# Ledger of designs, part 10: VHH binders against Tetrahedral aminopeptidase 4

Target 1, 336 residues: Tetrahedral aminopeptidase 4, of Pyrococcus horikoshii (o58468)
Amino acid sequence: MERIVKILREILEIPSPTGYTKEVMSYLEKFLKENEVNFYYTNKGALIAGNHPKPELVVIAHVDTLGAMVKEILPDGHLAFSRIGGLVLPTFEGEYCTIITRKGKKFRGTLLLRNPSAHVNREVGKKERKEENMYIRLDELVEKREDTEKLGIRPGDFIAFDPKFEYVNGFVKSHFLDDKASVAAILDLIIDMKDELEKYPVAFFFSPYEEVGHGGSAGYPPTTKELLVVDMGVVGEGVSGKETAVSIAAKDTTGPYDYDMTNRLIELAEENNIPYVVDVFPYYGSDGSAALRAGWDFRVALIGPGVHASHGMERTHVKGLLATKELIRAYIKWKG
Below, E stands for the ipSAE of ESMFold2; O stands for the ipSAE of OpenDDE; V2 stands for 0.75 times the mean of E and O plus 0.25 times the DockQ between their complexes.

## First folded at step 4 (VHH)

Design e21 (framework vhh_nb_b201)
Fold by ESMFold2-Fast, scan of step 4:
Structure e21 (fold): chain B 336 residues (1-336), chain A 121 residues (1-121)
Amino acid sequence: as target 1 above (336 residues)
Amino acid sequence: QVQLQESGGGLVQAGGSLRLSCAASGFIFSKYAMGWYRQAPGKEREFVATITRGGSTYYADSVKGRFTISRDNAKNTVYLQMNSLKPEDTAVYYCATYHSGLYWTPSYDYWGQGTQVTVSS
């Protein structure tokens, strides 16, 4: 298995629904220490890493994932939930999950339609999948609310869904490739460049709140001039994205990306024979969008590996991961 | 208990020199990066210079070529040699340390009390 895929698998196995990112940040801390890269946390818990004293380029990717939170304990002891981020409920039905209490105890469960037995519910195949008609079935012997309360589960506890990682014929299938795929590309690049990172005016920003829209709102080094967002490209009808290439976004829902940065990325991809596409995303926002809305005077561009079935059971290819890594490398070196 | 104590400040004429010292105690000095910051009247604290555990040095553009940061691990002391001083260098100078972050973090782990430097025109 390629090192980039191995890193990705390791990160995917660590639950990090938005608001619960300390475990994945601990992995990143260990990784950065082993590779002799300096880091610090912002007040909101973003991890900023780099060895250059005056970074002008920040490369940002998010570690947080879609997930859920316990909303209430139902009369039978099972759980009602609230989604974290734009999780597409039908694509997570039947997925196993871990409930994580505020004291760190973990319990297993499954996301299901309420009254899910086909033999007593003729609507199982027809009912719309939304929060009000679904629940988390807890894998504990519970019959009433008090049973679950005794386990220590309460409203506000996190629910993390299993990623279901598989690597076959170069394809990577998993929940949460958005955006752990980009994090893995950055980490793999750090291994390649660790001895020369201090030469280039770059810092890496690992964002913990992207999926709820404010990860990119604060915490940048004071010398920052450009933000290179590394987030998924889109594969589907009406877009150019390919799983085997890096997408360079010219525009998303919040408007066009910086003209000069975007053209430089295209030029660098062509000069270095990196597989790429240029795309326009109809329904898309990022940490770059959040930074601009927060009033940061940055030039912003976005690249990332093409991902199919985004916000559900996702897929990309190792070629797209490597293309993304190489374009980040080329841009960093160009800034030197 | 960690303590940083600055000394060496004072009044100096434009074009003159001063050497600031920061004595550190309560931690393993050789394992931490050390930095100097300054705060002029009515302004926020700004970065001046840093020296890493390994001895690499970094400077603000406004002081590069005029100031030199150094450390003596045997004495648990960091120094700032200030040459060709200008009136705009007038500020309270603070010593700071960080153990896992970069020098531009919003706050350092430990700060000194500061030493006043006044450069007359």
Scores: ipSAE 0.000, ipTM 0.229, lowest interface PAE 14.2, mean pLDDT 88

Design f01 (from a07 with T107L; framework vhh_lunsekimig_d3)
Fold by ESMFold2-Fast, scan of step 4:
Structure f01 (fold): chain B 336 residues (1-336), chain A 121 residues (1-121)
Amino acid sequence: as target 1 above (336 residues)
Amino acid sequence: EVQLVESGGGVVQPGGSLRLSCAASGFTFSSYRLYWYRQAAGIERELIASIYSGGSTNYVDSVKGRFTISRDNSENTMYLQMNSLRAEDTGLYYCAKWGTRIYYSSLFDYWGQGTLVTVSS
């Protein structure tokens, strides 16, 4: 197994629904210490890493994932929930999950349609999948609300879905490749470049609030001039993305990315024979979008590995992960 | 309390040599990457050399082949051997250790007082 895939598997196994990122940040801290890369936290909990005192380029990827939160304990002791981020409910039906209490105790469960037994409900195949029609079935002996309260579960507790990682024939399948795939590419690159990072005016920004739209809104080093967003490329009808290549986004929903920065990325991919595509995303925002909306005077560009079935049971390829890593490397080295 | 104390500076003629020392205390010396920076008159402080915990080294192009960074973990001391000195090497030399801050929007450095190197005929 490629080292980049091994790193990806490790971070995927750590739950990090938006608002609950301390565990994944602890993994990143240990990783950075082992590779002699300095870091600090912003007030919102973003992790900024780098060995250069005056970074001009920030490379940003997000550690937070789609998920849910306990909304209500139902009369039978099972759980109603509220989604965190744009989680597409039909694609998570039947998935196992972990309920995480605010004191850190963990419980197991499954996302299901309410009254899910086909033998007593003719609508199981046709009922619209929305929060009010679904629930988390708790893997505990509960019959009433008070039973679940006694376990210590309450509204506000996090729900993290299992990633279901599989690596086969170079393909990586998992929930939350958006954006842990990009985080893994950055971490693998840090290993490659650890002895020379101080030569380049770059910092890495591990963002904890992208999936709810404000991860990129604050916390940048004062010397920042350029933001390179590393987030998934899109694979599907009407877009150019490929699982085996890095996508370079020319535009998303919030408008064009920086012209010169985007052209430089294309030129570097061509010069270094990195598999790439140039894409225009119709329904897409990023931490770069958040930074620009917040009024940061940055040049912003976005790249990332092509991901199929985004926001559901996702897939990419190790070739796309490596292409993304190499393009980040090329851009950083160009800055030096 | 983290302390870094530089020494070994002085006046030397072009082509001469000096050895700088950085004595460290207040942290686990062997676990940290360490740096030499130079501040010349009218110029911002710049990195000139670094050494990681395992002994690997990096240099800026202007000093490659002339300067050698080294460390002695048993004595908690880092060195900079400077050979073939040029007038442009004149400056205040600082050793540094990068620290980490939790919940702050910056990296913080631990800098010593500096040691002055003057290269003149």
Scores: ipSAE 0.181, ipTM 0.617, lowest interface PAE 4.2, mean pLDDT 89

Design f05 (from a07 with I102T Y103G T107L; framework vhh_lunsekimig_d3; at its last look DockQ between E and O 0.01; V2 from the best seeds 0.00; counts 0 for: pae E 12.5 > 2, placed apart)
Fold by OpenDDE, look of step 5:
Formats: structure tokens, sequence, C-alpha cells
Structure f05 (fold): chain B 336 residues (1-336), chain A 121 residues (1-121)
């Protein structure tokens, strides 16, 4: 297994739904310390890493994932939930999950349709999958609300779904490759460049609130002139993305990305023989657009590995991950 | 039909200079990025310089400060001025045309036949 995939697996195994990112941040802290990279936290909890005193380029990726929160303990002791982020419920039906209490206790469960047994529900295959008719089946001996309350579970507790990681023929299959795949690419690059980071005016921004739309809204170094967003590339109908290539986004739903940065990224990909595509994303936003809307005065571009089945059972390829890493490297070196 | 034809190669002593030319036809010359590659004996072909349609240039470290890539859009010709030549600069020099469409398997539309540069005392 390639190092970049190993890193990806490690961070995928850490539950990090938006709002509960302390564990994955702890992983990053340890990683950065081991590689002698300085870091600090913003007030919001974003982690900024780098060894240059005046970074002009910020490379940003988000560590938070889709998830859920306990909304109600049902009369039978199981859990009603609220989605965190754009969770596509049909693609998570049957997935195992961890319920995390405010006191740090963890329990196991499964996302299911209410009344899921085909022998008593003839409509099980036809019902629309939505929050109101789905629930978390708790893997505890509960029969009433009070039983679950005795366990310490309450509304407001987090629910993290299992990633279901598999690595086959270079393909990485897992939930939450958006955007832990890009995080892995950045971390792998940091290992490669750790001895040179002080020479380049670059910092890395690990965002914990991208899935809810405000991760990239604040906290940048004041010397920032450019933001390179590293997020998922889109693979699907009507777009050019490939799992084996890095996507360079010319435009998404929020508008075009910076003309000059985008052109330079294309040039660098070409010059360095990096597999790439230029693409236009139809239903897409990023921490970059959040920053722009917040009023930050810097240029923004976006790249990322091609990811199939986004916000569902996702897949990418090691070639796309490596291509992304190399393009980031090329851009950093060019700026320096 | 796209055509690239290199010329200007020859034998030169260390410290000497050469100027290579690449004559282009079959496409809108001013709209394309162009590249110089070289291939030494026993070594794979390597990129050494590039010039964008807008005139921006890039060089590999080994030739920076010694080589200058330029283009004349009115003549459909790209140049490589090589100064302070070294023995390690010996090889076949190729010009290449950048592809306009992304997502293709090939990065370049066309390669020339190459011109030989020999740096020897």
Amino acid sequence: as target 1 above (336 residues)
Amino acid sequence: EVQLVESGGGVVQPGGSLRLSCAASGFTFSSYRLYWYRQAAGIERELIASIYSGGSTNYVDSVKGRFTISRDNSENTMYLQMNSLRAEDTGLYYCAKWGTRTGYSSLFDYWGQGTLVTVSS
C-alpha cells in the first residue's frame, strides 16, 4: 500500500463529522509534530500549519465529514436523527455508525428505514428515504426511552458513520473521500517537503466546517495573497473528471475561479506531465467560495482528485491522489 | 497538417553558443504553447524550456541563465538561444506543440524530427 493511501486510511478511520473534529485534529497535531511542522489554531478551531513566517499561498482542505446528530430518543429506545451536511440517505442505509455522547462514551448503531422488515412492510422498497421515516437502530438492549437515557445518550450527541474503506487495484473506496482524500495528499506532500517548507511562503489550512458552508470564511494569515483549494474533483455525467487525474476547476456553482491561477495550474500540470482535466462543476461549492463571500481579498483556485459517487459510496484512485499531490507541489515551488 | 521542423544544431566547443530554430506550420502558431525538449544518449527525453502563447517562459534549473526561449509569431518560428554550452548539453533537441484539449491521453499534438547539438572540445 502506497504511503498516501495509508495516510488516507488512517484519517478515514477517525470519526470527524462536522462539529466533532477534535479527534482528527489530534491526529494532525501528532503528524505535524513528528514532521517538525509548526501549527496553530484559529478561534473557530481551524488548524494552520507551516514553517514560513509570512505565507502568501494558503493550501486549504477540509477534515470534517458528513454525519448526523441525535435529535430524539424514540419511545422504543432507538434514535431519531438530524443530518449534518448533505448526507444522501439512500446511500447510507444499512451503514453502521458510532453514537458519541457529550461525555465521550461511544455506542454502535445502524441507519435503517423505520419498520424495515420486508415480512411486515410491503412498502420497504418503495418508501422515500428521509429523516422522518428513518432512524438509528441502537445496538443496545433497549425497549423504552428511559433505557437509552440510562446509557447517557441524549439529543445533541453526534453520529458518525463508518467509512467502509477498501483498497482494490489502486482504487480507494470509502465514504468521506470528500475531502479526506485531499487531506491525505497534503499530508503526504508535507512529508516530502518538510525540510524545505521554510523556503516557500506557503501555509496549510485544515478546515473543520466545510460541509456546513463556513469553514473557509475566516482565519487566514494576514499575508495571504492566494488560496489554493484542494477539494474533490467531480466524476460523473456531463463533467470531465477522472479518478486517475487531478481536476482543475475553472468554475463551480459560485462562479469562475481566478483566471491566472487556473491557467498557471494547467501549465504546471502540462509541464510536469501530471494527469489532469479542466472542468466545470454544476453543483459545487467550496471553502474558497466561502472565503470570497466573506470578503477576503485574495485570488482563489480549486483542484482535487476525481471522486466518483460523491456524498455516497465514494471512489477515487491512487493515481488521482498522487497527481493532486504533485500539482500542489509544482505550484508551491513555482511561487517560491 | 501540423508540422514542426528543427534546425540550427551542430558541433560547438564548451563555452560556445548555438541558436536553434523551430519552424511551425499547420496551426495557429500564436495560440499555442511550445516546448523545447532534449534527449541525451542513454537518457530519456527531458523538458528544458517552454513558452506560452502570451510569451511567458519557463526553464529547468540546468539551463537557467544560459538558454533563452523565444518566438516570432509573424514568422511562425520558435527559437532557443543557447549560451555557455557544456558537454552535458549534448543531445537531440526537439520542439513540441502543446495540446489544446484537456483530458486527452497525449499531452502534445506534434513533435519535430529533432536537431543534433554536440558540445565537445
Scores: ipSAE 0.000, ipTM 0.316, lowest interface PAE 12.3, mean pLDDT 93
Fold by ESMFold2-Fast, scan of step 4:
Structure f05 (fold): chain B 336 residues (1-336), chain A 121 residues (1-121)
Amino acid sequence: as target 1 above (336 residues)
Amino acid sequence: EVQLVESGGGVVQPGGSLRLSCAASGFTFSSYRLYWYRQAAGIERELIASIYSGGSTNYVDSVKGRFTISRDNSENTMYLQMNSLRAEDTGLYYCAKWGTRTGYSSLFDYWGQGTLVTVSS
């Protein structure tokens, strides 16, 4: 197993639904300390890392994932929920999950259609999956609301779905490759560049609120001029993304990315023989979109590994992870 | 609390040598990466060399092979041995420590006062 894949597996196993990122941030702190990279937290809880006093390039990736939150304890003691981010319910049906209380106590459960037994429900196979007709079945002996209240579970508790990591023939399959794949590429790059990182005016920004649309809205070092967003490339109909290459986004739903930055990324990929595609994303926003919308006067570009089945049961390839890492490296070195 | 004090600067002829010292206090010296920066007249402050907590070193190309950074953890002191000095090496040399790691602190929030190195005929 490649080191980049090992790092990815480790961070995938740490739950980090948007709003609950302290555990994954603790992993990052330990990683950065071990590699002698300075860091600090912004007021919103983003982690900024780097060894240059005046960073002009910020490389941003998000640590938060899709998830859910307990909305209501149902009369039978099981849980109604509210999605966090654009979680595609049918692709998570049958997934195991962890309910995390505000005091840190954890419980196990499963996302299911309400009344899920085929022998008493003729609609199981054809009913549209919506929050209103699904629930979290608790792995606890509960029969009424009071039983679950006694366990300490309440509305507002987080629900984190199992990632279901598998590495087969170079393919990485897991929930939450968006965007932990990009985080892993950055961490692997930090190991490679640890003895030269201070030469380049770069900082890394680990964002905790991307999946709800405001991770990139604040907290940048005052010297920031360029934002390189590292977030998944799209694989599917009408886009050019490949799991074995880094995607360079020319445009997403919010408009074109910076012309000069995008062209330089393409040139660097070509000069360094990095597998890449140039893409236009039809339904896509990022922390870069959030930064621009918030009024930051940055040049912004976006790259990332091609991910298939985004927001569901995702897949990428180690070649795409490594291509992404190498393009980030090339851009950082070019800025020196 | 954190103090970095540079010394060892002076006037030297081209081809000569100087050894700079950075005496540190107010933090666990052995746990931090430390840096030497140089500021020449009319030029922005630039990184010259760094030394990791474990002793690994990094240099800019212009000084590689001529300068040697080292540390003595028992004396809480970092050194820069400068050999084969050139007129271009003239400047104020600063010792730096990266800033506080938690909260809302800036990177490199403390610098020494600087020590002047003049390379002249």
Scores: ipSAE 0.259, ipTM 0.657, lowest interface PAE 3.5, mean pLDDT 89
Fold by ESMFold2, look of step 5:
Structure f05 (fold): chain B 336 residues (1-336), chain A 121 residues (1-121)
Amino acid sequence: as target 1 above (336 residues)
Amino acid sequence: EVQLVESGGGVVQPGGSLRLSCAASGFTFSSYRLYWYRQAAGIERELIASIYSGGSTNYVDSVKGRFTISRDNSENTMYLQMNSLRAEDTGLYYCAKWGTRTGYSSLFDYWGQGTLVTVSS
């Protein structure tokens, strides 16, 4: 198993639904200290890493994932929930999850349709899955709200779904490859480049709020001129993306990315024999979109590993992870 | 408070040597990677050498083989031995330390005041 996949497995095992990223940030702190890379936190809790005093390029990936939050304790003591990010309910039905209380206590549960038994519910196979008709079945002996309140569970507690990691024939299968695959590529690159990072005017930005649209809205070093977003590349109908290549996004829902940066990335991929595609993403926004909407005056581009079945049970290939790492390396070195 | 104080600069002839010192206080010296930068008139500061907390060293190509960075953790002092000096080595020499802070800042929040090295005959 390649080092980049080992890193990816490690961060996938750490729950990080948007708003609850302290554990994954602690992992990043330890990683960066072990590799003697400087870092600091922004006020919103993003982690900025690098060894150059005046970074002009920021490479950003997000550590937060889809998830859910306890909305209400139901009359039977089980839980109603509210989605965090664009959680695709049918693909998460039946998944095991962890309820994390404000005091740090953890409980187990399952996302299910209300009245889920096929032997009493003729609609179980065809009812549209919505927050209003699904719930979290809590693995505790509860029959009423009071029972669950005594456990310390409250509205506002996070719900983190199991990632279900598997590595088969070079394929990585898991929830939350968006965007932990990109984070793993960056961390693997940091190991390779740690002795030369101070030569390049680069910083790495690990974002905690991308899935809700504001991770990239603030926190950049004041010298920043370019933002390279590393986020999942689309695999599906209407695009050429591949799990074995890095995608270069020419445009997404928020408009074209910077023409000159995008051209440079294409040229570097060609010059370095990096497997790549160029695509237009029809339904897509990023930390780069957030940065531009917030009024930052940056050139912005986006690349990332090809990820199949985004926001669901995702898959990528180690070749695409490595292609993404190598394109980031090439762009950083070009800046030097 | 963190302080970094450079010393040892002076006027030297081409081919000569100088030893710079950086006296540090206000932080756990042995835990941090430290850097030497230089600045010639009219240009940006440039990295010239760094030393890891464990003692490993790194140099830019223009000084490799001529300059040696070292540290004495018991004296909280970093050194730069400069040999075979050339006119292009003329400039202000700074030591630097990274900082960990909340909020927006440069990754290097701590610099010394600089010590001037002039290479001329």
Scores: ipSAE 0.000, ipTM 0.369, lowest interface PAE 12.5, mean pLDDT 91
ESMFold2 (binder alone), look of step 5: mean pLDDT 79; pTM 0.780

Design f06 (from a07 with R101K I102T Y103D T107M; framework vhh_lunsekimig_d3)
Fold by ESMFold2-Fast, scan of step 4:
Structure f06 (fold): chain B 336 residues (1-336), chain A 121 residues (1-121)
Amino acid sequence: as target 1 above (336 residues)
Amino acid sequence: EVQLVESGGGVVQPGGSLRLSCAASGFTFSSYRLYWYRQAAGIERELIASIYSGGSTNYVDSVKGRFTISRDNSENTMYLQMNSLRAEDTGLYYCAKWGTKTDYSSMFDYWGQGTLVTVSS
């Protein structure tokens, strides 16, 4: 197993639904310390890393994932929930999850349709999968609301779904490749470049609030001029993305990315024989979108590994992960 | 308490040599990458050299081949051997250690007081 895939597997197994990123940040701190890369936290909890005192380029990827939160303890002791981010419910049905209390205690459960037994519910195969129709079945002996309250579970507790990582024939399948795949590419690159990072005016920004739309809104080093967003490329009908290549986004829902930055990324991919595609995303926003909307005067571009079935049971390929890593490297080195 | 104390600066003629020392205390010296920075009058501090915990070194191009950074982990001391000194090498020389949870306006949360190197006739 390639080192980039091993790193990806490790971070995927750490729950980080938006708002609950402390465990994954602890992994990143240990990783950065082991590789002698300096870091600090912004007030919102983003982790910024780099060895140059005056970074002009920020490379940003998000550590937070889609997930859910306990909304209500139902009369039978099981849980109603509220989604965190644009989680596609049908693709998570039957997934195991961890309920994480505010005091850090963990419980196991499963996302199911309400009244899920086929022998008493003819709607099981037909009912629309939406929050009102689903619940978390708790793996505890509970029969009433008070039983679950005694366990210490309450509204506001986080729900993290199992990633279901598998690596086969170069394919990586897992929930939350958006955006842990990009984080893994950056971490693998840091190992490659750790002894020369101080030569380049770059910092890495590990964002904790992308999936709810404000991760990129604040916290940049004051010398920042360019933002390179590393987030998934889209694979599907009507787009160019490939799991075996890095996607370079020319435009998303919020408009075009910076013309000069985008052209430089294309030129660098061609010069370095990196597998790439140029794409236009119809329904897509990023931390770069958030930064621009918040009024940051940055040039912004976005690249990332092609991911199939985004926001559900996702898939990419190690070739796309490596292509993404190499394009980030080429851009950092081009900046001098 | 982390402390970094530079010494060895002075006045030297062009083509001369100086050896700077940085004595460190208050942390596990052998576990950290350490840096030498230079600040000339009216110019912002620039990285001159760094030394990895494992002994690997980096230099800015203008000093490569002339300056040598080294460390003595048993003495908690880092050195900068400066040879073939030029007028442009004049400045305050700082040793630095980057700390955890610092911002980019104070990226290195531990600086020494600096030692002045003057290359002049």
Scores: ipSAE 0.219, ipTM 0.625, lowest interface PAE 3.9, mean pLDDT 89

Design f07 (from a07 with W98Y I102T T107W; framework vhh_lunsekimig_d3)
Fold by ESMFold2-Fast, scan of step 4:
Structure f07 (fold): chain B 336 residues (1-336), chain A 121 residues (1-121)
Amino acid sequence: as target 1 above (336 residues)
Amino acid sequence: EVQLVESGGGVVQPGGSLRLSCAASGFTFSSYRLYWYRQAAGIERELIASIYSGGSTNYVDSVKGRFTISRDNSENTMYLQMNSLRAEDTGLYYCAKYGTRTYYSSWFDYWGQGTLVTVSS
């Protein structure tokens, strides 16, 4: 297994639904220390890493994932929930999950339709999947609300879904490739560049709040001029994205990305024979969108590995991960 | 407690040589990348040389071929050998190790007191 895939598997195994990112940040801290890369935390908990004292380029990827939170304990002791981010419920039905209490205790469960037994519910195959008609079935002997309260589970506890990582024939299948795939590409690049990183005016920004729309809103080094967002490319009908290439986004829902920066990325991909596509995303926002909306005077561009079935049971290819890593490298080296 | 103590500064004529030392304590010396910074009067502190745990080195262009950074892990000491010194090399020389704090905290800069190098004709 390629080192980039090994790193990806390790970070996928660490739950990080938006708001619960301490465990994944601990992994990143250890990684950065082992590779002699300096870092600090912003007030909101973003991790900024780099060895140059005056970074002009920030490369940003997000560590937070879709997930859920306990909303209430139902009369039978099982759990109603509230989604964190744009989680596509039908694609998570039957998924195992971990409930994480505020004291750090963990419990197992499964996301199901309410009244899920086919023999007593003729609507199981036809019912719309939405929060109000689904629940988390808790893997504990509970019959009433009091039983679950005694376990220490309460509203506000996090629910993290199993990623279901598989690596086969170069394909990587897992929940949360959006955006842990980009994080893995950056980490693998840091290993490659650690001995020269201080020569380039770059910092890496590991964002903890992208899936709820404000990860990119604050915390940039004061010397920042350009933001390179590394987030998944889209694979599907009406878009150009491929799992085996890096996507360069010319536009998303929030408008065009920076003209000069985008053209430079295309030129660098061509000069370095990096597999790439140029794309226009119809329903897409990023930490770059958040930065611009927050009033940051940055040039912003977005690249990332092509991901199929985004916000559900996702897939990419090691070739797309490596293409993404190489384009980030080329841009950093070009910048200075 | 992390401590960095520089020594070896002094007054030297152009073309002369000096060897700076940075004695370190309070951390696992062999595991860290270490830095030499220079601060000239009226300008901000600049990185001039670094050495990583594995021994690889980097230099700013103005000192390449003239300065050599090295480390002795058995003595917990980093050195900067400065040859062919020029008037523009005059400044306060700091050794540095970047530190980290807990989650929600920013950097601790671990700096020595500095050692003054004056290149004077």
Scores: ipSAE 0.005, ipTM 0.378, lowest interface PAE 10.2, mean pLDDT 88

Design f08 (framework vhh_lunsekimig_d3)
Fold by ESMFold2-Fast, scan of step 4:
Formats: structure tokens, C-alpha cells, sequence
Structure f08 (fold): chain B 336 residues (1-336), chain A 118 residues (1-118)
């Protein structure tokens, strides 16, 4: 397995629903120490890394994922939940999950429609999948609320869904390629560049709150002038994205990206023969959107690997991961 | 409070040697990459060498083979052994670290002057 895919698999296996990111940050801290890259934590728990004292470029990707939280223990002992982020319920139906208590105990379960047995519910195939109509079936012998309370499960506990990673014919399939694919590209690049990273005025920002809209709102090094967001490209009708290429976003829902940064990224992709597309995203926001909304005076651009079926059972290709890594490298080196 | 104090500068003839020291305090020394920078008159500060706690080192091309960076984690001290000194090595030498576990502050020593002249 290619090293970028191996790194991706490792970080996908660590649950990190928004609000529960310390475990994945511990992996990143260990990775940075092994590659001799300095780092610090922001007050909100973002991890910022680099070997240059005065970074002007921040490369940002998010470690947090879609997920859920226990909302209520139902009368039968199973769980009602509240979604974290824009999780598309129909695409997660039947997925296995881990309930994580605030004391660190873990329990297994499954996301299902309420009253899911076809033999007693004529509507199983027709009922709209929404939070009120679904639940987490707990894999414990419970029959009443008290049983589940005794296990130590309560409202506020996290629910992390299994990523279901598979690598087939160069395709990477998994939940949470948005945005762990971009994180993996950055980590793989750090290995390549570790001995020269101090030459370039760059820092990497691993963001813990993107999926709820405020990961990019604070914490930047004081010398920051440009923000390069690395987040998924979109594959589908009406967009140009390809799983085998890096997407360069000219615009998303929050408006156009910086004109000069975007043109430089296109020029660098062409000069270095990196497979790329230029795209306009109809329904999309990022940590770059959050930074601009928070009042940061940055130039912002966004790139990332093309991902199919975003916010559900996602797919990309190792060629798109490598193209993304190479474009980040080219932009960093251009800044030197 | 982070403190970095350089010493060992002086006047030396071309081809001579000097050993610079940087004494550090106020942080967990063994956990950080440390840097030597040089500033010549009228020229911006440039990175010349760096070292991590595990011993890996980097050098700018102009000093490779002539300068050796090292560290003593038990004494919280970093060194720069400078051999085969040239006139262009003249300048103020600074040791530096950036960041703490919770902040992006760069920390610099006061500098030590190295003059290479005949």
C-alpha cells in the first residue's frame, strides 16, 4: 500500500466527530515529533505545525468528522441522537457505530429506522429518514432506560460511525475522506519535505471544528497573510471534479476565492504537469469561509482531492491524493 | 519565561575556528528543534543550521562540511562548531526557537558577534 493511503487508513480508524478530536490530535502530535516538526495547540484545540518562525502561508485541513451525540435514552434502553454536522442520514442507515462515554467507556450500536422490522412496519421502505424517525440500537442486553443508565451511557456521549475503509484498484472508499484525505496528503508531504521545511514561511493548521462551521475562525500565527484550504473537491453533475485529479476551487457558496492565489495554483499545476480541474461549487463552505467571516485579512484559496458521494459513503483515488500533495508542495516552494 | 543566551563569538583569522554556545532556559529543551541564524551588516537574518532533540541536523549549503551543530540536553545547551572560517561568515549569530505547546511566539537570543579578518 502506498504510504499516503497507509497514513489515511490510520487516521480514518481514529474516531474524531466534531468535539471529540483529542485522540486524532495525539496521533498527529506523535507523527510531528517523529518527523521533527515543531507544533503548538490553540486554545480551541487546533494543532499548528511548522519549522519556520514567521509563517506567511498557512495550509489548513480539518480532522473532525460528521457524527452524532446521545440525546436521550429511550424507554426500551436504546438511544435517540442528535447529529453533529451535515450528516446525510439515509447514507448512514445500517452503519455500525461506537458510543463513547465521557469516562472513556465504549459501546457498539447500529443506526436504524425506529420500528425497523419489515414484518410489522409497512412503511420501512417509504418513511423519510430524519432524526425523529431513527435511533441507535445498542448492542447490550437492555430492556428499559434504567439498564442503559447503569452502563454509564447518558445524554452528551459521542457517537462515532465506522469509516468502512477499502482500497481497491487505486480507489479509496470510506466515510470521512472529507477531510482526512487532505490531512493524509499534508502528512505525507511533511515526510517528503521535513529536511527543507524550515526554508519556507509555511505552517500547517489541523482544524477541529470545520463540520460545524467555526474551525477556521481563530488561532493563526500572527504573521499569516495567505490561507490555503485543503478540503475535498466535489465529483458530480454540474461540477468538474475528478477522483484522479486535484480540484482548484474558483468559487463556492460564500463567493470567489482570491484571484491571484487561484491563478498561481492553476499555473503551478500546469507547469508541474499535475492533474487538475478548476471548479465552482454550488453548496460548499470551508474553514476559509469561517476565517473570512471572522474578520481575518487573508487571501484565501481552496484545493483538494475529488471526492464522490460527499457526506455519505465517499470515494476518491490515490492519483487525486498524490495530485493534491504535489500542488501543495509546488505552492509552498513557490513561496520560497 | 524563555531565555536564550549566546556566547563564544570573537575575532578570528580566515581558516580559523570558533565554537558558539547557546544556553537555554524556561522550556522543555529536549522537546524542541533549535536554530542558528546569522545576520551580516546590511543583510537580512538567514538560517544557517538547525537541530532536533533526536540529533537530526540541517545546514545551509555555504556552511556544509565546515560548521557542526550539536546539543547537550542534560545542560540545556546548543553549540555551533565553526571551522575553516571565511570573511563572509562575519556577522551576528543568533540562536532561536519558535512556539511553545500553546503559542506561536518566536524567541531569540541577544546575538554573539563573529568577525573573520586578517
Amino acid sequence: as target 1 above (336 residues)
Amino acid sequence: EVQLVESGGGVVQPGGSLRLSCAASGFTFSSYRLYWYRQAAGIERELIASIYSGGSTNYVDSVKGRFTISRDNSENTMYLQMNSLRAEDTGLYYCAKWGTRYSWFDYWGQGTLVTVSS
Scores: ipSAE 0.134, ipTM 0.588, lowest interface PAE 5.7, mean pLDDT 89

